# Ledger of designs, part 20: VHH binders against q924l1r178to360

Target 1, 183 residues: q924l1r178to360
Amino acid sequence: DFLDVYHGLRRRSHSEVITHLRRASTFVSHEKLRRQLTDLCTKVQSGTHPAAQDVLALRDCFSTYPLGFSQLQASQMRALSQAMLLTPYLPPPLLRQRLKSHTTVIHQLDRALAKLGIGQLTAQEVKSACYLRGLNSTHIADDRCRAWLGEWLHISCSLKEPELSLLLHNVVLLSTNYLETRR
Below, E stands for the ipSAE of ESMFold2; O stands for the ipSAE of OpenDDE; V2 stands for 0.75 times the mean of E and O plus 0.25 times the DockQ between their complexes.

## First folded at step 14 (VHH; framework vhh_nb_b201)

Design f2 (at its last look DockQ between E and O 0.02; V2 from the best seeds 0.00; counts 0 for: pae O 10.9 > 2, placed apart)
Fold by ESMFold2, look of step 14:
Structure f2 (fold): chain B 183 residues (1-183), chain A 125 residues (1-125)
Amino acid sequence: as target 1 above (183 residues)
Amino acid sequence: QVQLQESGGGLVQAGGSLRLSCAASGFTFSDYRMGWYRQAPGKEREFVAFITSGGYTYYADSVKGRFTISRDNAKNTVYLQMNSLKPEDTAVYYCAKEYDFETGTSPDWTYMDVWGQGTQVTVSS
């Protein structure tokens, strides 16, 4: 299927995104944050689905150095572009602009969706919302997709604009190990 | 479903010209940036040119002055006119639908960049 093929492409980027996060942890001077980031990377690499609070604890690392939007290196932006289903082949200034623009739009949509309520979405709309945000929702039951989207909205609506690099990385962090159920 | 089909590739001698076309369907063509990319044997895919929904064009340095991107919104088609071709222009050329910063946004999968299957351009010396 179309959606499965494209998810396979972005899934290739998951390992590289986590590698960049682990490398960046060595530049986090705050010992507690450094351990939390390293622990989260280890959890995701070992197959564990992180709690929203584990992700949110890291927001300061993503608001400026080393993982803020302005601090991401070209190889990081290529991997994140692939995770967002955006071409990684653009020059770095265009990659950065697209990543920031897309993440900002998703954040705005998330605030609107939180006000509307996930219950107002049809099953197909929920699957599309999840897919946009990084989950291969094609083969996941509706109730599990709604639960995942709720976790996503909890994280997203807790973040401010300077912290949106974390929302961008959440495409990988929250989707990689989510439970899959067949219908 | 988004579909992109490139055509117009072929063999040409150095200094020659080709015109590539990309027929698009499955999305509101006029709302999106369209791009051309290429991949030479043994190399990563690289950017060639894009044209925004508003008609702004941008080119890679290697093709600037030789290639022209254009679009026909009535035909849902993007073009790449390639003049003064060089052997280093030899590649598979891909059309892409891309998010356009000039237009609004949608929460569905229409934000995804989508690629055509490509058309071969071969420039002999």
Scores: ipSAE 0.141, ipTM 0.603, lowest interface PAE 5.4, mean pLDDT 86
Fold by OpenDDE, look of step 14:
Structure f2 (fold): chain B 183 residues (1-183), chain A 125 residues (1-125)
Amino acid sequence: as target 1 above (183 residues)
Amino acid sequence: QVQLQESGGGLVQAGGSLRLSCAASGFTFSDYRMGWYRQAPGKEREFVAFITSGGYTYYADSVKGRFTISRDNAKNTVYLQMNSLKPEDTAVYYCAKEYDFETGTSPDWTYMDVWGQGTQVTVSS
């Protein structure tokens, strides 16, 4: 259906986003963080679904150069925009602003959702929530969607405002290799 | 055509100050990160400082606290205020523009694609 078509558009950017992360890792000054970022990229590129703890371990990496929100390159922002079905054909300042706004809204929704509890959502609401956050949940079972959303919320609710670049990238990190998303 | 032109270099005594300017043309200046690099004789080109489109600044450890990068978007110019200069700061200083590379192949600072001709800075003892 049309949701699958749109997700196809998102998936085209996933590899590019990871490639940019790998390139950016060479500019990470902290050795441990650099290694962790590289390892995460390798895992995702190898078809492995990353653990939430591995993603969260990089929060400091995404709060400063080169992966802080204000330091992202235009090419990365275009790829991330595509991953969220936003137009990539904007000047860098506008790309950044839209991405930041979008990510902030999701972050706020996540906090509210965590407070509410996933169990209070209908199956359709869960699918919609997952899809908004980058997962092609259209053909994924409810229990798997709920599990994925739980992982997302765990990561999201652990992040502070300066670290939201990580949440932005998480739309790719957490959706690339999850279950049937590769089928 | 994208062009960068540095100015403001010269000879100064140790402890002195210089202010470099880089005039940019041929692109939407305010959309891009701008940077300064330097290359001393017999050494590799090294990062000095950059400033994002949003005004965030970053410095090499060797110049932190002494150098200040700034930009004037209305004038399409990026500046490098250099204080407390040392003989070790002697180099050709280059202005650079950020680029969105499709394929990164350089192991060094590779986020810059366009360079000026450079301006010589010499700090005497």
Scores: ipSAE 0.005, ipTM 0.254, lowest interface PAE 10.9, mean pLDDT 89
ESMFold2 (binder alone), look of step 14: mean pLDDT 83; pTM 0.848

Design f3 (at its last look DockQ between E and O 0.21; V2 from the best seeds 0.00; counts 0 for: pae E 7.7 > 2, placed apart)
Fold by OpenDDE, look of step 14:
Structure f3 (fold): chain B 183 residues (1-183), chain A 125 residues (1-125)
Amino acid sequence: as target 1 above (183 residues)
Amino acid sequence: QVQLQESGGGLVQAGGSLRLSCAASGFTFSSYLMGWYRQAPGKEREFVAFITSGGSTYYADSVEGRFTISRDNAKNTVYLQMNSLKPEDTAVYYCAKEYDFETGTSPDWTYMDVWGQGTQVTVSS
């Protein structure tokens, strides 16, 4: 299945994305946020699925240097592009633009989905929605997909535009250790 | 089946010009970002230029001001006008489209669909 192959490609970037986050944490000025970011990275690297509240607690960290969209390093943007199944072989300005655009569209769709309600989606639509957002939903039960999408939407709909870098990173944070995602 | 066929390469002297063409088929051409890459001997493939479906262009710093990318959607063709060529521009030039992961057309994932053999550009000093 090509979807599994593509997810394999995404997964190759997950460790790199987390590594970049850990490195970036050293440049976070606020001590509490720095610690929270480091802890989140540790949890994810240890195989723990993060709680939505722990992710959202970092929203301020992702709105300014070093993890704001305008401050992301090229290497991180390349890894994130791969995680989003976008080409990483573009100049940094274009990578940034595409990531921002892509994330913005997802964010807009998320608001629409939240308004509509996940219950109005078919199983296939839920799987597709999850896959677009980083989860290999192909072999995951419908109820688990719906739960994951619910978590995603909760996070997404809680974010403001300046914080969308967090949503971008969430494609890795929320998918790395979810059920059966390590296959 | 997706196909990209490059043409227009050749040998030119420094300061000369070439116009590359890429004929595309097997997909909705007007819906995809198209681009050019090049690979010199012993070097990695590098980005040259892209043009979005909407016509926005972007160039590598090394070719900015000298190269122009354009597209003709009616002809399913993307072009690369190369002026003021330098020996450093010597490479095989490849046409590429943005990868469509929804169709799964390429088992070898390169994030860009590059088909064909490319076209050789040689700039002599």
Scores: ipSAE 0.024, ipTM 0.403, lowest interface PAE 4.5, mean pLDDT 88
Fold by ESMFold2, look of step 14:
Structure f3 (fold): chain B 183 residues (1-183), chain A 125 residues (1-125)
Amino acid sequence: as target 1 above (183 residues)
Amino acid sequence: QVQLQESGGGLVQAGGSLRLSCAASGFTFSSYLMGWYRQAPGKEREFVAFITSGGSTYYADSVEGRFTISRDNAKNTVYLQMNSLKPEDTAVYYCAKEYDFETGTSPDWTYMDVWGQGTQVTVSS
C-alpha cells in the first residue's frame, strides 16, 4: 500500500515539474534554446525517453534565468522536492538550500562512481543508486538499472557546478518514461 | 514499517504553553531529521520546526522564539515545546521524519507516504 501512495505522489510530481519547465521555457530569451527545451518537454510528455544529448544541449538554460538554482520559484522547488521524495513543506530559502546541497552531493558521488565503475556495484547498490537519483528501481531488472545509471553518469559528469540545476531536473527528465512501474 | 504517534495537544488559552511529543518506531531514529508540521482547516500543511540528526534546529518565522524543538534518541522521541501560544497557532500538528541533508543518510523512500495521526492544538482567545 506504501508503493501505491509512493507511485501516485511521484507521478503527479513529475507532471508538475514538466509543466513548470514548459511554463519557464516561454521566458528563455535565446530562441534556439527555447525551442529545444519546449521540444524536450513535449517529447517527455508524449512518453518518449530522451537521449542524453537532448538533455545536455540545454545546459545553458539552467545556468541563468529562469531555470538556474537561484531563480527557481517556490512552486517549482516544491514540485522538484516531491520528485526527489523530499518533503515540500519547507520555507523557500531552506527548500532551495536542501535542493542545492542534495544535488551537489549526488554530483560528487557521481564523479566517484564513474571512477569506480558501475560494474563494481552489487545489484542492491545499483538499485539504491538509481533510487537516490529518482528512478523507481524496485521492479526494474538489474541490467536495465545499470544502463540507466550509465546514462545518468554520462549527463552528470558532463556538467559543471553552475549547471547543476539541470542535474536536479534530470531526476524527472531521465526517469519519467524509462520504465513505468506497476502497482 | 514506520510509525509516528503524536500526543500532548489540547485546549489552551492565548499566552499559554503546551508540549507535544512524537514517539517513533520502525526506522533508525537517530539517523533522521525529525520535523513538526501543522495544518489549519482549509489551509495547506506548513512547516513548523526541524531538528537534524546532529541536533541543529530550524524554525518557521511565525514560531521563532516561541517554539523549541528537541529530540531524545534514547527514547526515539521528538518534542515541540510551544510557549506564548496565539489563536493563529490553532491546527492539527503532525510529526514526520525527513531526509537529513546535513549527514547524507540513505533515503527512506517511505518518508513522504507516512505521517502520524496528528494532535489537535486549539488556542482560545
Scores: ipSAE 0.014, ipTM 0.340, lowest interface PAE 7.7, mean pLDDT 82
ESMFold2 (binder alone), look of step 14: mean pLDDT 82; pTM 0.829

Design f4 (at its last look DockQ between E and O 0.04; V2 from the best seeds 0.00; counts 0 for: pae E 7.2 > 2, grease 25.7 > 24.2, placed apart)
Fold by OpenDDE, look of step 14:
Structure f4 (fold): chain B 183 residues (1-183), chain A 123 residues (1-123)
Amino acid sequence: as target 1 above (183 residues)
Amino acid sequence: QVQLQESGGGLVQAGGSLRLSCAASGFTFSDYMMGWYRQAPGKEREFVAFITSGGYTYYADSVKGRFTISRDNAKNTVYLQMNSLKPEDTAVYYCAKEYDFSGSPDWTYMDVWGQGTQVTVSS
């Protein structure tokens, strides 16, 4: 259906986003963070679903150069826009502002959901929530969707405002290799 | 100073409607999620509805389909339209502002509250 078609459009950008992350890793000053980012990229590229703890370990990497919101390259922002089903055909300042705004809204919603609990959501609401955050949840079982959303919320609610670039990238990191997302 | 002021409460018969307003000042209203809570006598304060800065809404199960939260950023105001009111909706209703988490490692999602407005639904 149309959701699968749209997800196909998102998936086209996943490889490019990871490639940009790998390239950016070479400019990370902290050796430990650089290694961790490279390892994460390798895992994702090899078909492995990353652990939440491995993603969160990179929070400092996404708060400053080169992966902070204010430092993202235009090509990366375009790829991320595609991953979010947003038009990539905007000037870089507008891309940045839109991505930041979109990510902020999701972050706010995440905090709301965390406060209420995933258990308060219907199966359809869970699927919709997952889809909004990059997962092709259409054909995934409810328990798996809830598990994925739990991981997303854990990451999201652990992040501070300066680190939200990580959440932006998480739409790709957490959705690329999750069960049945390769269909 | 961050301030929230609720209005629109009152006495209404079951099945009736009320519209609450919350006027906000002292911060960039459009950047924050806003919410409504309520507290009935002898009960704990409970969540009613949230609205994000981008306009996404979420409701407690008890009010879904009956209540609508909205916002007007130009007026720095968040609203709660309450339809099909029930006696169990009787409570003091509070407006809340999202916590400014930019400098805090420990998250509290909502930190600023108004004084509240009384809503009484009679049978």
Scores: ipSAE 0.028, ipTM 0.529, lowest interface PAE 3.3, mean pLDDT 90
Fold by ESMFold2, look of step 14:
Structure f4 (fold): chain B 183 residues (1-183), chain A 123 residues (1-123)
Amino acid sequence: as target 1 above (183 residues)
Amino acid sequence: QVQLQESGGGLVQAGGSLRLSCAASGFTFSDYMMGWYRQAPGKEREFVAFITSGGYTYYADSVKGRFTISRDNAKNTVYLQMNSLKPEDTAVYYCAKEYDFSGSPDWTYMDVWGQGTQVTVSS
């Protein structure tokens, strides 16, 4: 089915994004932060769903070098675009502009959704919100989607504008292993 | 397939009012939340307001108390009533919907913004 094709393309991009994050960790000069990023990449590659605190601990890596928006390499931006179901076939400056614009809009909407409360959304609205943010939510139960969206909003609402590259990467970090946890 | 058409923009003096409309087609309008966004020259696109399918509304702090989002499901239309307009509200205004899970997925949904409607507020 067409949904299965789109889900496959999204999932394939997840591995590529994590690989780029691991490579970028070698350029993080702060030793503790480098170890935290490397450990998170290892956990995600091994099938572990990350805790919000593990993601948020990395915000400094994503606000400037090496993983801020202006620092992302073309291959990383193409993989991130595919994870968001956006065409990767644009020149790198346009990929960067589009990714930043979409992430900024999602961040603003996240603030609004957090204040409204997820309980005010219908099941269809929750599934749509999850899908927009990177989760292949089609066959995930409503209560699981609501829990995921709550985790997402917690991370998103903790971030400031210079840190939004982390929110962009969270499309992959929070989605890759959801429902594949041993718990 | 999905189509959104913004209208109702124009030039107004500070303190004036405008009502924007967004006509929608190609999906079951009443099932989706709808939103308004704006982009001023040289700035990033920013959130203005949303309305859920259940009718709950939320507004950016910069427009709260001055703007009202509403919907008419019989006409497949979402509105933005803008009162007490300020020069800072000058922007192109866009509407948007969330992706539909019940039909075929739209690979380009995140890439598609309409032409928008220009709002210019003079000092």
Scores: ipSAE 0.016, ipTM 0.435, lowest interface PAE 7.2, mean pLDDT 83
ESMFold2 (binder alone), look of step 14: mean pLDDT 83; pTM 0.834

Design f5 (at its last look DockQ between E and O 0.03; V2 from the best seeds 0.00; counts 0 for: pae E 7.2 > 2, grease 24.4 > 24.2, SAP .7 > .668, placed apart)
Fold by ESMFold2, look of step 14:
Structure f5 (fold): chain B 183 residues (1-183), chain A 122 residues (1-122)
Amino acid sequence: as target 1 above (183 residues)
Amino acid sequence: QVQLQESGGGLVQAGGSLRLSCAASGFTFSDYRMGWYRQAPGKEREFVAMITSGGYTYYADSVKGRFTISRDNAKNTVYLQMNSLKPEDTAVYYCAKEYTFEGPDWTYMDVWGQGTQVTVSS
């Protein structure tokens, strides 16, 4: 019941993050990347769970301009903080530092987890790992949590440090529709 | 299980001083960043000060030079020394424990105390 309150907090931020991504697409001059970013935003807003390849195609947009860590606007950083269950009430420089640090630690944990293997985690450890990464995993079956975490690790371990703003946004992109589009 | 209890608030004249305390229990205090935030009536909560486990501090511009955050790891307590108080400092002050990558999922969230009222009259 406690976690249900925080599930609601997390959900409220998703729409704002996606809206910001659509707005940012107007600053992507490369036509193919602009289309890919716009298409991904449309898919997520319409309830579709994105494929890992669709997320990874966008890495250049998140390396520096327009969606690198240094380029994120305060409103976007507040929404991302809420999605990660971090206080949004810090001054922008601290929001940025905290989001970078948090995402970097997750990336390091992901590299270690991929090496260890998801199969070595207990069911509770898997649910905790998913929850940390943005999935409201409390009421999701173990095998589905493991599948989601595998998708997450595929994306995470494909990214280099300059691209980690995409991993930060993946908290929203990969979690928003996971339950809604499952069949 | 994690508990934070603020104390030391009260009514004070402009230019005066107060020292806030936050007693912490239910976790290994020395391992965590601690912070102070404040909320005036009708306003959003805002950052005041932060101290890391290693003692590094950061302050909001509005309080820098007037407020000092500190910690006593032996007593599991974080402090906010507030000098040269102004009516604009009137607020409920909250102690916060920063989230961790350990424990059950709910301990990955920032934890707040109940707050202590500071009122600065002029």
Scores: ipSAE 0.014, ipTM 0.441, lowest interface PAE 7.2, mean pLDDT 84
Fold by OpenDDE, look of step 14:
Structure f5 (fold): chain B 183 residues (1-183), chain A 122 residues (1-122)
Amino acid sequence: as target 1 above (183 residues)
Amino acid sequence: QVQLQESGGGLVQAGGSLRLSCAASGFTFSDYRMGWYRQAPGKEREFVAMITSGGYTYYADSVKGRFTISRDNAKNTVYLQMNSLKPEDTAVYYCAKEYTFEGPDWTYMDVWGQGTQVTVSS
């Protein structure tokens, strides 16, 4: 259906986003973070679904140059915009503003959802929540959607405002190799 | 076409109350989570409250105990009762619908109304 078509549009940007991350890793000053980021990129590019702990380990990497929200390059912001089905055809300041606003709202909603409890959501609400966050949940079983959303919320709720760039990238990191989305 | 229309905003003194309404059309209202957000001048949009299709509610910490979100599915309307208003509650309040994807481009995660101005004077 149309959701699959649109997800196809998102998926086209996934490889580009990861490529940008790999390139950016070369500018990460902290050696450990640089290695961790490179390893994460390798895992994702090899078809491995990353563990939440591996994603969260990079929170400091995404709070400053080069991957802090205010330091993102225009090309990366365009790719990320596409990954979230936002228009990439905006000047960089507007792209940044739009991405920041979008990510902030998702982050706030995530905190609310976490406190509310995923169990209180209908299957449709869960699917919608997952899809909004980058997963093609259309044909994924409810329990798997809930599990994915739980993992997303775990990551999201562990992040602070300065680390929101990581959440932004998570729409790709957590959705690229999810087993049921590789079909 | 999905439409949300807020109403009920205005000027009120600190400690006062307002009740916002959001009339929804163009979708099966009862199937979707509804919410309220607000944006003050120079600040980012922030979550205020949400109510699920099942009627479960959650509030931002800043409004918890003062604001109440409710819905009337028969009227396709979501409400925000705001009590004990504070000057810091001054903002444009937006009604939001659960994510509905209508195309390859969206502005935000939810469908938004035009907003209603709430001003709380000290």
Scores: ipSAE 0.018, ipTM 0.377, lowest interface PAE 5.7, mean pLDDT 89
ESMFold2 (binder alone), look of step 14: mean pLDDT 84; pTM 0.847

Design f6 (at its last look DockQ between E and O 0.76; V2 from the best seeds 0.00; counts 0 for: pae E 7.6 > 2, grease 25.1 > 24.2)
Fold by ESMFold2, look of step 14:
Structure f6 (fold): chain B 183 residues (1-183), chain A 122 residues (1-122)
Amino acid sequence: as target 1 above (183 residues)
Amino acid sequence: QVQLQESGGGLVQAGGSLRLSCAASGFTFSDYLMGWYRQAPGKEREFVAMITSGGYTYYADSVEGRFTISRDNAKNTVYLQMNSLKPEDTAVYYCAKEYTFEGDRLTYMDVWGQGTQVTVSS
């Protein structure tokens, strides 16, 4: 039940993050990237789980303007903080630093986990890893959590340090429409 | 209320050894992945080693073959045996617990102590 409170907070933030991404698409000058970002936002808002390739296609938008770490607006950072289950009630410079720090740590762990192999983790370790990365994993079956974590690691390990704003947003993109049952 | 307390740091000559310890409390230690991280002055914090609850380990390339992470679940303690130390290993070393909702919403890498200083001289 206490997880239901956290799940509610996380779900509300998902809608806000996607709304901000759609607004940011109007500032993407490259027509191909703008269309890809808009299409991804529409897909997620319609209830569809995106493919890893759909996410990775957007990496350039998240390296610099308009969605790089230095470019994120305060309201976007508050929504992302809520999705990470971090307090959104800090001044924007502190929100930015905390989001960047946590995303960097997750990225370092992702590279280690990919080399170790998900099969070396217990079911509890897998659920915890998924939860850290944005999935409400408590009621999701172990094989489903492992599949999700595999897709997460594929995306994460494909990204370079300047692109980590995309990994941060992937907390929402990959989690919003994933199955959340104990099956 | 998760607590992690690092110890065992100190000054050592290049080529020497140290053993770091991390005493854990406030959670069921045996259920969680544990790790070691370090931060040198003027550098970013970096991953050093991790150990799963099942005992599987992974190391950063810079320390592979020289450092060994281990755990004693009966004592709620994780260790880092550091051999063949080099001046570039000089840093504050931090113990870390896998994220959980049983403490702060994000307790991973949220060690609020001073860490333990390791200084390697030539």
Scores: ipSAE 0.027, ipTM 0.491, lowest interface PAE 6.8, mean pLDDT 83
Fold by OpenDDE, look of step 14:
Structure f6 (fold): chain B 183 residues (1-183), chain A 122 residues (1-122)
Amino acid sequence: as target 1 above (183 residues)
Amino acid sequence: QVQLQESGGGLVQAGGSLRLSCAASGFTFSDYLMGWYRQAPGKEREFVAMITSGGYTYYADSVEGRFTISRDNAKNTVYLQMNSLKPEDTAVYYCAKEYTFEGDRLTYMDVWGQGTQVTVSS
């Protein structure tokens, strides 16, 4: 169906996003963060689904150069836009604005969902929520969708505004190797 | 074709009330979470309230206790009752769902209604 087709389009950008992250890691000044980012990229590229704590450990890395929202390169923003099914055909300032706006809205909604509780959502709402956040939830069992959304919300709700670049990247990090997404 | 159309905005004095409506079409309304957002001049769009298909609600801290979101599935309409309005509530208010389809085109938070202007004077 259309959702599978569009997810295929998203997946095309996943490798590029990770490649950009790996390249960006070389410019991370803090040695520990640099290693952690590199390790995360390696895990994802090797087919491993990252742990939430490993993602969150990089929150500081995504709040400053080179991976802070205001510091993202145009090529990375285009790839991330594609991962979000947003148009990549905008000038860099507009890409940045759209990505920031989109991520902010998701973050705010995540806080709402977390407080409301995933258990209060229907299966369709859970699938929709997962899909919006990068997971091809179309053919994934409800319990697995709920688990994934829980993990997403945990990460999202742990982040502050300056760290939202991490949430943006999480649409790729958390969806690339989730069990049933590589079919 | 998916459509969202907001109405009910206007000029009101501080402490006053307004009731916004959002007429939705082009999708199975009753199956989806709906929400209200607002955008003030020079500011980013911000979450205001949401209501699930099951009727569960959540509000931004800034509007909690003053605003009430509700829905009528028979009318495919979401409402936002705004009481005790403040000047800082001045914004264009938008109705939204997570994503929508127009034909074979998927949009994420890109399909908004025209919005309805709410202006609260001091």
Scores: ipSAE 0.515, ipTM 0.790, lowest interface PAE 1.4, mean pLDDT 90
ESMFold2 (binder alone), look of step 14: mean pLDDT 84; pTM 0.858
ESMFold2, look of step 16: ipSAE 0.013; ipTM 0.404
ESMFold2 (binder alone), look of step 16: mean pLDDT 85; pTM 0.863
OpenDDE, look of step 16: ipSAE 0.345; ipTM 0.716

